# Ledger of designs, part 36: VH-VL binders against q8ixk2r445to577

Target 1, 133 residues: q8ixk2r445to577
Amino acid sequence: FFGMLQNKGLTDYCFDYNPPDENQIVGHQVILYLCHGMGQNQFFEYTSQKEIRYNTHQPEGCIAVEAGMDTLIMHLCEETAPENQKFILQEDGSLFHEQSKKCVQAARKESSDSFVPLLRDCTNSDHQKWFFK

## First folded at step 1 (VH-VL)

Design x50 (framework fv_axatilimab)
Fold by ESMFold2-Fast, scan of step 1:
Structure x50 (fold): chain C 133 residues (1-133), chain A 125 residues (1-125), chain B 107 residues (1-107)
Amino acid sequence: as target 1 above (133 residues)
Amino acid sequence: EVTLKESGPALVKPTQTLTLTCTFSGFSLSTSGMYVGWIRQPPGKALEWLANIDWDDDKYYNPSLKNRLTISKDTSKNQVVLTMTNMDPVDTATYYCARAPGLRYFDTLPEFDYWGQGTMVTVSS
Amino acid sequence: DIQMTQSPSSLSASVGDRVTITCLASQGISSWLAWYQQKPGKAPKLLIYAASTLQSGVPSRFSGSGSGTDYTLTISSLQPEDFATYYCQQANSFPYTFGGGTKVEIK
């Protein structure tokens, strides 16, 4: 699958990655922003290695979660996907992060009225359901 | 910096109405997702949630006590008021107000992160 | 209403001991469970929310685990200031419900 990765519960919001410098695409947090339908910074690819890949900028980035953290950050993709970059997109729309045993959930950022995807215990909440548009 | 403090009578006679005021500082009940609630604890017993009020003036009551409880807020004074009618000796307890801050996650209730010191209310003739 | 059952109701322990307290919900609560510590004459203090997330300022010897209906609070090495009553609370649905409490006493 590929396209804009949209939340079922937070219905107008999509995965969004907008690094401030095109020459440094890694190390920044993935956010949620209003879906604009044009791809670009909201265009992601779900690969056969269970990566969520971002290739709008070079080199290609892969979403990862560092051990002990709950935020999704952009890392460099590797020839063989490391465990911290593997997400299982399940039939019910949940994104299961295998290494942590947690699910990706739309959440409000503590210090602002902005939204971010975070790892949380898996539930049947629509805020943990994602689909490609 | 966040503080809450309960005030009200220490002694209430059976059948009277109890009025308790929670005065707080360090946060606003106008903040989206913010709740202030009341919890009581009879001597030597478990905690029992009574009522919540949120930023949008929505009110939530424990169904076992709903017909006796009224919760209200005065955002300009940073106060939340609880009234409980027809007091009975079994209502003797320490009454706490507590903050339940913003939604950490969607689709769930916030937990109580800051509590007042509590005020002991004894119901006796 | 969701019923929260804590076990044991009390336990005796020594400084340095590993203490485990359990909380069982009558229905699945999707890890929306908080743990509170209450010392005699004091208000409860939030220790853990979302079953496993430590509140800021809480010592790392406290940890929470569990999912679905079965949850555990662990104190890895009991300190003198940890003798208290501990309560679990579900935050999945109104009304909020608390467990009956577990009193951790000096052995």
Scores: ipSAE 0.000, ipTM 0.518, lowest interface PAE 11.5, mean pLDDT 85

Design x51 (framework fv_axatilimab)
Fold by ESMFold2-Fast, scan of step 1:
Structure x51 (fold): chain C 133 residues (1-133), chain A 123 residues (1-123), chain B 107 residues (1-107)
Amino acid sequence: as target 1 above (133 residues)
Amino acid sequence: EVTLKESGPALVKPTQTLTLTCTFSGFSLSTSGMYVGWIRQPPGKALEWLANIDWDDDKYYNPSLKNRLTISKDTSKNQVVLTMTNMDPVDTATYYCARDFPGIAVHYGMDVWGQGTMVTVSS
Amino acid sequence: DIQMTQSPSSLSASVGDRVTITCLASQGISSWLAWYQQKPGKAPKLLIYAASTLQSGVPSRFSGSGSGTDYTLTISSLQPEDFATYYCQQANSFPYTFGGGTKVEIK
C-alpha cells in the first residue's frame, strides 16, 4: 500500500510529516493534518516489513515509536526493521504496534488544538482505524 | 461562501450576564477538526481570545476570566453561544466570533471572522 | 500561558518602504503562529498561518519567517492599503495569545 494514510474517525485528517529542516528529517514528531491530495508531506508507503516509510525527502524515513513514549517520530529506515518501526495494518484498519501491544490513535495533542497519532490501548474506535487513499 | 455574524445586546449593566450568539453559514461545526471561537477587543487595545468550542463539543476557556465564561453550540441551528457573568465596565469591547482550524489544519488560524458586535458596560 | 511580545508598538513608513514587525514567544511554539491585518472599524483578516504560509488572496509582498520563539512579518514594498494594525497569534496551546499589535502609520 502507498498514498495518504487517512483516519476513519477524524475523516479529513492524514498522517503528515513536515520537518522544520528539510536536511534533517530525523527526530521530529509525526502529525495529523487536513488531507490535501497532493502527496508530498502526506505520502507514505506500507512495506512487507510492516514499516510506514516516508519517501518525500532523502534520506528515506520510517515512522518509529519513541523509546518509553506513546509518541510517533521519524527515524532513519534500517536494513532490517527494528521492533519500534513495525506496525501491523489489520483488515479492520487498526495499526497495531506489536512491541507495546497498543494501537495508533488520532488524538488531540495535550494543551493544543493540534492532532497527532499516539499509541493508546486498542479499542474498536474509528479514531484507531486507518486507510490509504 | 462562509459567513459568521454576532448578535446580542449593545448595552449591559454592571453585574449582569452577557449572552452573545454567533450564527454561521457555509460550513458545519460537526466537521472533524472544526472550531468556532470568540475573541474580544477593548477600544484601542489588543485582541484577547475568550473561548473555543469544537466539533466534538469540547470547550476551551481563557483561564484569566475566572470561570465567568460558558460556550455552547446548537449544530442544527448553526449557532454558537457565549455567556459571560458579572459584567464590569472593563469588559466593554467589540466581541467577534470566528471560524478556527486546529493548529495543523491547512488554513490554520482564524480564517473567517464576523463583523463584530460592540458591547458597552455602563450604568 | 505563552506571552507574545510584539515590536515595535507603532512605526511610520512611506509607500514603497520595507516594513519589518517582530513577534517573540515566551517559549517555543513550533511555528504555530498566525499574522493578522486589522483596519479601523473592521474585523482582523488572516494574512499568514504556520509562520510562513500566505493565506489565499494575500499579496506576495507579505511574507513570514521564523522558528522556535522568534518570528517576523515583512512587507517588502508598502502600499497605501497596507496602513493598518498587525497582530501575531500563537496557536501552539490554549489559551491562544495575541501580540500587543503594531500600528503601521503614514509618514
Scores: ipSAE 0.007, ipTM 0.541, lowest interface PAE 12.2, mean pLDDT 84

Design x52 (framework fv_axatilimab)
Fold by ESMFold2-Fast, scan of step 1:
Structure x52 (fold): chain C 133 residues (1-133), chain A 123 residues (1-123), chain B 107 residues (1-107)
Amino acid sequence: as target 1 above (133 residues)
Amino acid sequence: EVTLKESGPALVKPTQTLTLTCTFSGFSLSTSGMYVGWIRQPPGKALEWLANIDWDDDKYYNPSLKNRLTISKDTSKNQVVLTMTNMDPVDTATYYCARDRYSGYTPYYMDVWGQGTMVTVSS
Amino acid sequence: DIQMTQSPSSLSASVGDRVTITCLASQGISSWLAWYQQKPGKAPKLLIYAASTLQSGVPSRFSGSGSGTDYTLTISSLQPEDFATYYCQQANSFPYTFGGGTKVEIK
C-alpha cells in the first residue's frame, strides 16, 4: 500500500512529514495535517517488512518510536527493519506498534490546535483507524 | 478574510535595535502547518527572507544575519514580532510580514502579504 | 544556501506579446518554486506555486513549467496590468531564496 495515510475518526487529517530541508530527513516528529491530495510530504509507503516509509527524499526515512516515547519520529531505514520501526496495519484499520504493544492514535497536541499521531492503548476508536487513499 | 499589517518605526539610527510587529486576522498561528514570516526588500533590490515562526513556536532564521534576529509570537493578540539588532544603513528596506504554509494544505509559499513598512537607517 | 539566478533582469514588451522569464537554481529544488508579481509600491502577489500550479484568481495567460534546476514563467499574451517585476522563490529548504527579479516594462 502507498499513498496518503488518512485517519477514519479525524477524517480530514493525514500523516504529514516536512523536514527543514532534504539533507535533514531524520529526527523530527511526524504530525497530522489537513490532507491536501498532492502526495509530497504526505506520501507514505507501507512495506512487506511492516515499515511506514517516507518516499519523498533519499535516503529513505522510516517511522519509528523510541523506547519510553509515545511519539512517532522519522529515522533512516535499515536493510533489515528494526523492531521499533515495525507497525502492523490490521484488517480493521488499526496500526499496531509491535514492540510497545500499543496502537497509533490521532490525538490533539497539548494546549494547541495541532494534531499528532501518538501511541496509546489499543481500542476500537475510529481515531485509531487508518487507511491509504 | 486574511489580512496582515506591519508596524514599527520609520527611522532608526545606526547601532540601534529595530522592533517590528505584524498584526494579523482571519487565521490562527495555533493551527498546525501555519507560519508567519518576515521578508525585506532594499530599494530597487530583490526580496530577502529573514525569519519564520510556526504554530508550534519553532523558529527559523536566515543564517546570513547570524544572531541579529529574534522572532516571537503572541497568539492571544494575533501578533508576530521581529527584532533585529545593530542596525546599519545597508538594512534600509521595506519590511513585509506574510503568511506561509510549509506543511500539509499549502506547504510551499507565501499566499498573503502585508502592505510593507519602510524602515530607513541613517544618522 | 540555494542560489536563484533569474533572467533577464529586465525586458521591454508590448501588449499582446508572449513573455518568458527563466529561473535557475544552483541545486535541485524538487519543483518547490513559486512565482510572484510585484507592482511599484505594492507587496508581492503569489501567481504560481509548486512550479506549475496557478493560484486561485490568477488569469490563465500565466503559466509555469520546469523541474530540477530549470524553471520558466510564461505570459502568453501580455496585458496592460501585467507590467510589473516578477520574482521566483525556492521553498525546497531554509533559508528561502529569491531570484533577482525581472522587470517587464513598456517600450
Scores: ipSAE 0.000, ipTM 0.529, lowest interface PAE 15.0, mean pLDDT 84

Design x53 (framework fv_axatilimab)
Fold by ESMFold2-Fast, scan of step 1:
Structure x53 (fold): chain C 133 residues (1-133), chain A 122 residues (1-122), chain B 107 residues (1-107)
Amino acid sequence: as target 1 above (133 residues)
Amino acid sequence: EVTLKESGPALVKPTQTLTLTCTFSGFSLSTSGMYVGWIRQPPGKALEWLANIDWDDDKYYNPSLKNRLTISKDTSKNQVVLTMTNMDPVDTATYYCARIGTFPRYNLFDYWGQGTMVTVSS
Amino acid sequence: DIQMTQSPSSLSASVGDRVTITCLASQGISSWLAWYQQKPGKAPKLLIYAASTLQSGVPSRFSGSGSGTDYTLTISSLQPEDFATYYCQQANSFPYTFGGGTKVEIK
């Protein structure tokens, strides 16, 4: 699977990664932004290693969540995916983070009009349902 | 409505440190994906990017000027501050602060302040 | 650093003329390019981003094209308010770099 990762509940929003440039590809938070249909910063690949990979710029990035945290951060991809970079995309569209046992949810960032993907307890909410477009 | 405005001294002596403040409204620098940057333009010359600061307090500097530049923010005051050490007459320029847009305006400046002229002279 | 070369450095034109400005990058920038308009004594204004997409409120006589290393800004029928200096900027690689500018003057 590859393409734009769109949310069922927050219908017009997609995973988006906007690093300042190719020398700063990793270390920043993944955001949600209005889907534009052009790929690029909204283009992700779901791999056989259960990674959500970003390869629009080099070096290639892989989404990770550190233990005890709830934000999705871009890390460098590794030859063998570490546990904090593994997500299970379920048939119902849930994106399950194996290490934390939580699901990725579209959420409003506190005190702002921005939206971000965050780890939350798994529910049947459409805000936790994702699909590639 | 988005607005940005620069403030600081109009005259600086060689070897002194320049401090400029950007005050903005109409957006928050706590919004994910948001950046404010500084750009300068010597009289009659091209634009030169200096530094960026983002919502997470990450800082980015032009490598040719990195050892002279410091950027900081105060999100509660809607301000970004740039300091530049060891000023020289060649640093005479109009200094702008600007907001950086989110994709597809990635790393592009969608709203600019009016600019503040800084003259470096003995 | 990616070098951005604009041509011409200046041009003289009359109202109604078609004006083309070229921006050449020293390496591929994958359409991560913007065009800005700057009038005397004023801050630059964003005209075009992603090489070809018009910023809201920009007249349709402005268009951008190109890919890889070669980009062009076109004004199809020059108006009096279009006399200004135009700059390109690449957003592909750190540090961001601008072209030298093209001054569009009254003939």
Scores: ipSAE 0.006, ipTM 0.570, lowest interface PAE 10.6, mean pLDDT 85

Design x6 (framework fv_axatilimab)
Fold by ESMFold2-Fast, scan of step 1:
Structure x6 (fold): chain C 133 residues (1-133), chain A 122 residues (1-122), chain B 107 residues (1-107)
Amino acid sequence: as target 1 above (133 residues)
Amino acid sequence: EVTLKESGPALVKPTQTLTLTCTFSGFSLSTSGVGVGWIRQPPGKALEWLANIYWDDDKYYNPSLKNRLTISKDTSKNQVVLTMTNMDPVDTATYYCAHSRYSSGWYAFDIWGQGTMVTVSS
Amino acid sequence: DIQMTQSPSSLSASVGDRVTITCLASQGISNYLAWYQQKPGKAPKLLIYAASSLQSGVPSRFSGSGSGTDYTLTISSLQPEDFATYYCQQYYSYPLTFGGGTKVEIK
């Protein structure tokens, strides 16, 4: 699957990555932003290794979550995907982060009107349901 | 036809708080993908972006001024309000509000208000 | 913050001239660039969005080009109503930033 990764509950919002430098795509938090339909900063690929790749730049970026953290960060992709970069896209639309046993949820950033994808305990909430468009 | 108009005081004393209102017609700030921004321009200087607010109440501020700025909307009145604290003579500028919409992937300020001049002087 | 540098800061031209204004971003902005025209005492008017898309109602003599960090606005045959200050703006990331402006004056 590839395309814009959109939330079912927080409609009109998509995964978005806005690197400070197009040649340095690593180390920054993935955000949620209004879906614009152009691809580019909102274009992601779900791979057979269970990675969510940002594929518009070289070197390619892969979404990861560090142990004990709940934020999604862009890291360099590796030839063999490490456990912190593996997400299971389940039949019901949930994105399950296997290493942490948590699900990706669209959430309001604390003390802010901005939205970000965060790891939360898995529920049947539409805010935890994602699809490629 | 989309139209926006700024209103507020023409003269502000140093240390006072400035409140500007943007009143608009021809669109609703409850429509998905619609936003309103504030931009200022000191006399003879370049444009400087201040803040944006969107249909879903999402807000963005210029980091250099974030501790001084508050943006809010009243969808029922078709108004967006910008508040700026601790005014200084350097804040003397024409203040604009402008419409923006996410449509087929582009988002620029397509329609602007006429601007309102704010002078900060003792 | 992304810095936008315009050149020249001013230029003198005659009606019928081809005018080119350049905008340089401090980092790649993937064509998320707009151009505005501002006449004295008036609000800015959107001319170009997405680096090269002409806003409805804007004369075809205006065109935008470029990619990455380097963008240009071209006026193919300057008209009397085109004497104004032109600004570029990136909307790739917050904060939104404008160039310093280019004033197109009568020669």
Scores: ipSAE 0.005, ipTM 0.534, lowest interface PAE 15.1, mean pLDDT 85

Design x7 (framework fv_axatilimab)
Fold by OpenDDE, second read of step 2:
Structure x7 (fold): chain C 133 residues (1-133), chain A 123 residues (1-123), chain B 107 residues (1-107)
Amino acid sequence: as target 1 above (133 residues)
Amino acid sequence: EVTLKESGPALVKPTQTLTLTCTFSGFSLSTSGVGVGWIRQPPGKALEWLANIYWDDDKYYNPSLKNRLTISKDTSKNQVVLTMTNMDPVDTATYYCAHRPLQYFETGAFDIWGQGTMVTVSS
Amino acid sequence: DIQMTQSPSSLSASVGDRVTITCLASQGISNYLAWYQQKPGKAPKLLIYAASSLQSGVPSRFSGSGSGTDYTLTISSLQPEDFATYYCQQYYSYPLTFGGGTKVEIK
């Protein structure tokens, strides 16, 4: 699966990554932004290694979750996907992070009008449903 | 209060199969995110992780021992069972089961441990 | 497998001393690092998780720091009850692996 990763509950919002330096793409947070389908900031790939890969840049980035964090951070992809980069996109649309045993939820950023994907306890909320478009 | 207790034989003969049971209370393996792990420690040596099992029956094994290990759960009994085949004197150790909580976003730290059960492998 | 190299293997210290234990991972573990305390004949006790988060009930004299491959457990002022063996553990990747331990002995 590849393309825009769109949220069901937060309608018309997609995964978005826009690093400040295209030559240094790691270390920043993945956010949610209105799906626009333009450029490379909203293009992701779900790989056979269960990665959510940002492959429009070299080296390629993979979404990871750092310990104690509920945010999705871009790391470098590795030959073998590390545990903190493994996700399961379920048939019901839920995006499950294997290591944390939590689900990715579209949420409002604290004290902000912006939105971000965050790890939360898995529920049946549409805000935890995702699909590629 | 979360508590765990290991039970099983204190003595096992070489080549025999060890079966250990972890009986726990204060939590349920039906709770999303919860896991239980087994860790052993030979006398005077470091800790060695053996296996984890989670509420969704997801299982992980130490690859160095994977072929010998089987972990299972009985949620209704609040028990986790670990079997280890072809025991050898080198497997003599204290065996612990431990709670892996869904605490924040941690996944592999063990916050509560059983008291451990000493298993001696000897002819 | 990720190897956890813990140093020193043992150290002698006095009450009130600042104690530092280091754990080096063979690769980056993104702060998926825990510290345990173990006393003779007892099960390990969780002290720190996520490299720097203090487990509930653990005295504030314990702290964890580090990133990438290098992590440190610090006891700011060693107390009599702190003489024990300490272990680091990574849970970045399976298999979960522990350091070799550091025995903190009374000088």
Scores: ipSAE 0.006, ipTM 0.628, lowest interface PAE 10.5, mean pLDDT 91
Fold by ESMFold2-Fast, scan of step 1:
Structure x7 (fold): chain C 133 residues (1-133), chain A 123 residues (1-123), chain B 107 residues (1-107)
Amino acid sequence: as target 1 above (133 residues)
Amino acid sequence: EVTLKESGPALVKPTQTLTLTCTFSGFSLSTSGVGVGWIRQPPGKALEWLANIYWDDDKYYNPSLKNRLTISKDTSKNQVVLTMTNMDPVDTATYYCAHRPLQYFETGAFDIWGQGTMVTVSS
Amino acid sequence: DIQMTQSPSSLSASVGDRVTITCLASQGISNYLAWYQQKPGKAPKLLIYAASSLQSGVPSRFSGSGSGTDYTLTISSLQPEDFATYYCQQYYSYPLTFGGGTKVEIK
């Protein structure tokens, strides 16, 4: 699948990644931002290896979660997808992070009105349901 | 502004299929973040959620009734239809349709309800 | 399924009284809770969403509070038009579930 990864519960918000330095796309947190429909920093690819790839800058980035963390961060893609970069997009719209056995949820960033995707225990919540548009 | 109205038969015999139509105005089910749900209430009892349908045609059913329920929409007619098979006297209730906005974290309550339609199941 | 336990099932009160109704969820629902008012023969009316946010047009004597599993609806000074049945509802997770209702009757 390709396109903008939109949240069912926060319907105006999409996965967004805008690194401050185009020559270093890794290490920063993925955020949620108002969907603008133009692709660019909100255009992602879901691959057969269960990766969520960011294709706007070169080299391509892959979303990952480090052990013990709950934030989604951008890492360089590897030839074989490591477990921390595997997200299973299920038919119900949930995005299951295989290594942690948790689901990606739209959440408000602490002490802020900004939104971010975070790993949380899997529930049947609209905020844990995602779709490509 | 937003209005909904239920329609369907007032009397249903046991084993028959119930078909209810919700006709609405003031919003479109093609608009992102909009849903419509069905809720019922037996006489003198509590509210029970039945099913929701959303702008993206995503559907949710109460698992206790899932094998009996089908929800669909006709966006051009501003209608949502609920069918319930194998009706039983215990299904006698007032059936409501209601608007459910999902555009923000806090929204998700049924903010506008139809007047309800009473369905009696008897032989 | 998330079970919503509402108490009391009924209460008697006089105009001007402070009325408190409680709703307990079988698990944490992160403030995704609504309160509805229903008068005999009529559809429910939304009073409060997100546990504490007052719906437009609802009188300020109605307030909601709580967190986690424990939530409360308060009517600070009961008016004649407030005699009704009140329902809580969680919308944190499917299936959506309602409490059993609290009937507020004239004393």
Scores: ipSAE 0.173, ipTM 0.775, lowest interface PAE 3.9, mean pLDDT 90

Design x8 (framework fv_axatilimab)
Fold by ESMFold2-Fast, scan of step 1:
Order: sequence, then structure tokens, then C-alpha cells
Structure x8 (fold): chain C 133 residues (1-133), chain A 121 residues (1-121), chain B 107 residues (1-107)
Amino acid sequence: as target 1 above (133 residues)
Amino acid sequence: EVTLKESGPALVKPTQTLTLTCTFSGFSLSTSGVGVGWIRQPPGKALEWLANIYWDDDKYYNPSLKNRLTISKDTSKNQVVLTMTNMDPVDTATYYCAHKYSGSYLPFDYWGQGTMVTVSS
Amino acid sequence: DIQMTQSPSSLSASVGDRVTITCLASQGISNYLAWYQQKPGKAPKLLIYAASSLQSGVPSRFSGSGSGTDYTLTISSLQPEDFATYYCQQYYSYPLTFGGGTKVEIK
């Protein structure tokens, strides 16, 4: 599956990756931004290895969660996906991070009016439901 | 140019609380992905990571010391503060603050000069 | 916690020598490994990140290699300014952990 990864509950917001430095594509947090359909920063691939890939640069970026963290960070993709880069997109739209046993939720960034995807305890909330557009 | 400088007391008595301040320039903690960590080194021993704080106020603590550590930031002053309670002579060390970006690709790329803290009666 | 075992703990070398330092992780760290140089009384300086990427401004005589659990720092032709203690660090998972250090001394 390819496209914009949109949130069901936070209407019109999509996964977005816009690093401030084009010479360093990894190490920055994935954010949520208004879906604009212009590609690049909002175009992701969900692979058979259960990765969420950012195909804009070589080497490709893969979304990961570091142990003990709840933020989604861009890492380098590997030949065989490590467990911290695997997300199970379920039939109900939940995006389950199996290593942490948590679900990706659209959430307000603390002390700001911006939004980010975070790992939270799994619920049946629409803020934890995702689909490719 | 990125620079960081640690400040705090040189001598702390056992059971007291240590407060260290990291003051920096050349970057802002309002920038997405930016973080600051604290690392210590007892005389003649290896480096030990203590805590990290990031632009979005996310905090990480060494589990061995978690109950004793508090990390906070003042973005407007370009400062990060580490507080460590119940100091013991084994906590005698040089304390460093260092810059990093969030994520596994980048480690601590710029370090302060360090401040020596001695815990003694 | 991921334990980082560094060897040797110290070595003696002469200017022009090839120096090799190894770092072993207690579990796979997927190349999330850094090498630092520390001179007496000074803060550590980042040399290498992501196991093999040279930090800007670091001389090309420094190189890193390895994968999985086993990593190596090589100094191809040791210079007088390279006598220092070297540390490896994993940043694959929290808590972040460092090796015990390798002191490179004058022979």
C-alpha cells in the first residue's frame, strides 16, 4: 500500500515528515499535518515486512520507535526490518507496534497546538484508526 | 557554532540535592528533534548516561537512578536543569551536558566542558 | 540493559602504528553505535556515528566497521594527538550505555 496515511478521528491530518536539514534525513520526529496531496513529505509505503517507508531519499527512511519512547522517529531502513520498525495495520484501522504492545494515536503535542503520532495504550478510539488515501 | 556549558556547586554534602544547569548557544530547544542529555564520569571510570530532554518536553531517565533524577528545560533562557536527590560519595563525578537529535541515527555530537562535583562531608 | 564490552582496556602504541579497538554489545544494536575520543581533563569528542559514518572535521585515518553485536574502531596511522581514551556507545535503546573505554598510551 502507498499513499497518504490519514487519521480517522483527527479529520484531514496525515503522517508528514519534513526534516529541517536535507543533508540529514533521519533522527527527526514524524508529525501530523493537514493532508495536501502534494506528495513527498506525506507519501509513505506500507511494506510486506510491516514497515512504514519514506521513499524520498536513498537510503530509504523507515519509521521506528526507540525502546522506552512513545514518539515516532525516522530511522534508516535495513535489509531485514528490526522489531522497532514493525507496525501491524489491522482491519479495524489500528496501527499496532508489536514490540511495545501499543497503538499509534493522533495526539496534541504537549504545550502546543500541533499534532503528532504517539504510542499510547490501545483503545477503540478513532484517533487510533489509520488508512491510506 | 554549538556550545554548551555546565554550572553548579563543586562540593555537595551527603544526603543533599544537586542542581546543575546547562546553558547553550547555537541551537534552540524549540526546534523539532532537538534534545539535551546529561552524562557523568566518576574519576578514572567510564561514562554513564543520566537523562535526556527533548524539544517537546519528552524526558528519559536512567532506570538505575530514575527515582533521584529530574530534568527540565527553560527554552526562552536556552537552559536545561538536572536535579539529583540524596547525594552520596559514589556520585562524585564530572557531569556533562550534550546536544543530540531525537532518534537512533545521531548520538551526542557536541559536549560541554564538564563540571566536577565532589560529594564529601 | 544493553551491556557494552570494550577491548582492550589499554594498549601501548607508537606514532605511525595501526590501532584497532573492539566493542561487543550484549545484543544486536543494528549499527546504532558511536565512537568518542576523550583526552585527559577534556570532554568526549564524537568521532564516528552509525557504526561507520565519520563526523565532520574528523581525520580520515579514523574508521569504524562492524554489524550486529561486534564493532571496531581503526586508526590507520596513529598521530601524536591521537593518544587518548576511546569509548563506544550504543544508542539503539534506552538506557543509553557506554563501553568501559580503551586507553591508547605512548609506547
Scores: ipSAE 0.005, ipTM 0.553, lowest interface PAE 11.8, mean pLDDT 86

Design x9 (framework fv_axatilimab)
Fold by ESMFold2-Fast, scan of step 1:
Structure x9 (fold): chain C 133 residues (1-133), chain A 123 residues (1-123), chain B 107 residues (1-107)
Amino acid sequence: as target 1 above (133 residues)
Amino acid sequence: EVTLKESGPALVKPTQTLTLTCTFSGFSLSTSGVGVGWIRQPPGKALEWLANIYWDDDKYYNPSLKNRLTISKDTSKNQVVLTMTNMDPVDTATYYCARMRYDILTGYYFDYWGQGTMVTVSS
Amino acid sequence: DIQMTQSPSSLSASVGDRVTITCLASQGISNYLAWYQQKPGKAPKLLIYAASSLQSGVPSRFSGSGSGTDYTLTISSLQPEDFATYYCQQYYSYPLTFGGGTKVEIK
């Protein structure tokens, strides 16, 4: 699958990665932003290794969650995906992070009114359901 | 397309409680990222923000008004209600409700406003 | 709380004039700044959001600029319908705060 990764509950919001420095594509948080249909910063690929790849720049980025953290950040992709970069996209739309055993949820960023994807205990909430558009 | 209209009493006595209703059309508070706020303006003075309520029932209040304010919504009726206790003559103002659409890059801002309703606090 | 200071509080101008209104925040607000126009007896109308983005339907003679703590609204060629009071508002943090307003009067 590839395209814009949209949230079922937070309607019209998509995964978005817009690093402030185009020469440093890694280390920044993935955010949620209104789906614009233009691809670019909202274009992601779900791979057979269960990676969510950001293919807009070179080198390619892969979404990861560091141990003990709940934020999604951009890492460099590896030939063999490490555990912290593996997400199981289930038929019900749940995006399960294998290493932490938690699900990706659309949430308001702490101490702000911005929206971001965060790891939370898995529920059947529409805020935890994602699909490629 | 988008319209909002405030309703409530035009005259309130000191110490009484004010209840204002905002009725809107052209959008729904079940839509993610949408909210409604209340703003007031005393005659000849600047705008003052009072309270916001969002699609997920998250609420924010102006701390200068302390525990006097309560905001609630009825999504099925397309209504937002503001209650303000212990009214004083200084609270005489035009009260507005306004829509917010939330966007992570541009934030939220009041894009459509109601016409306003004048509330006079007098004995 | 973030204090918003507008200057001038009022100005007199003629049709065709370039008008500049300034808004100063007591701390950095990262361009989370809106400008509203209010005509006598009417509700405010959104002109500019995110410091420099023009609201749809607003004439191109209106523009916003600035960053950090210092922001400016410019009307490049004042028209009769532009005589109004203008307000800036920060939406960087709660509580939301407005400037004191700038009244643009006919000269």
Scores: ipSAE 0.000, ipTM 0.535, lowest interface PAE 14.0, mean pLDDT 85

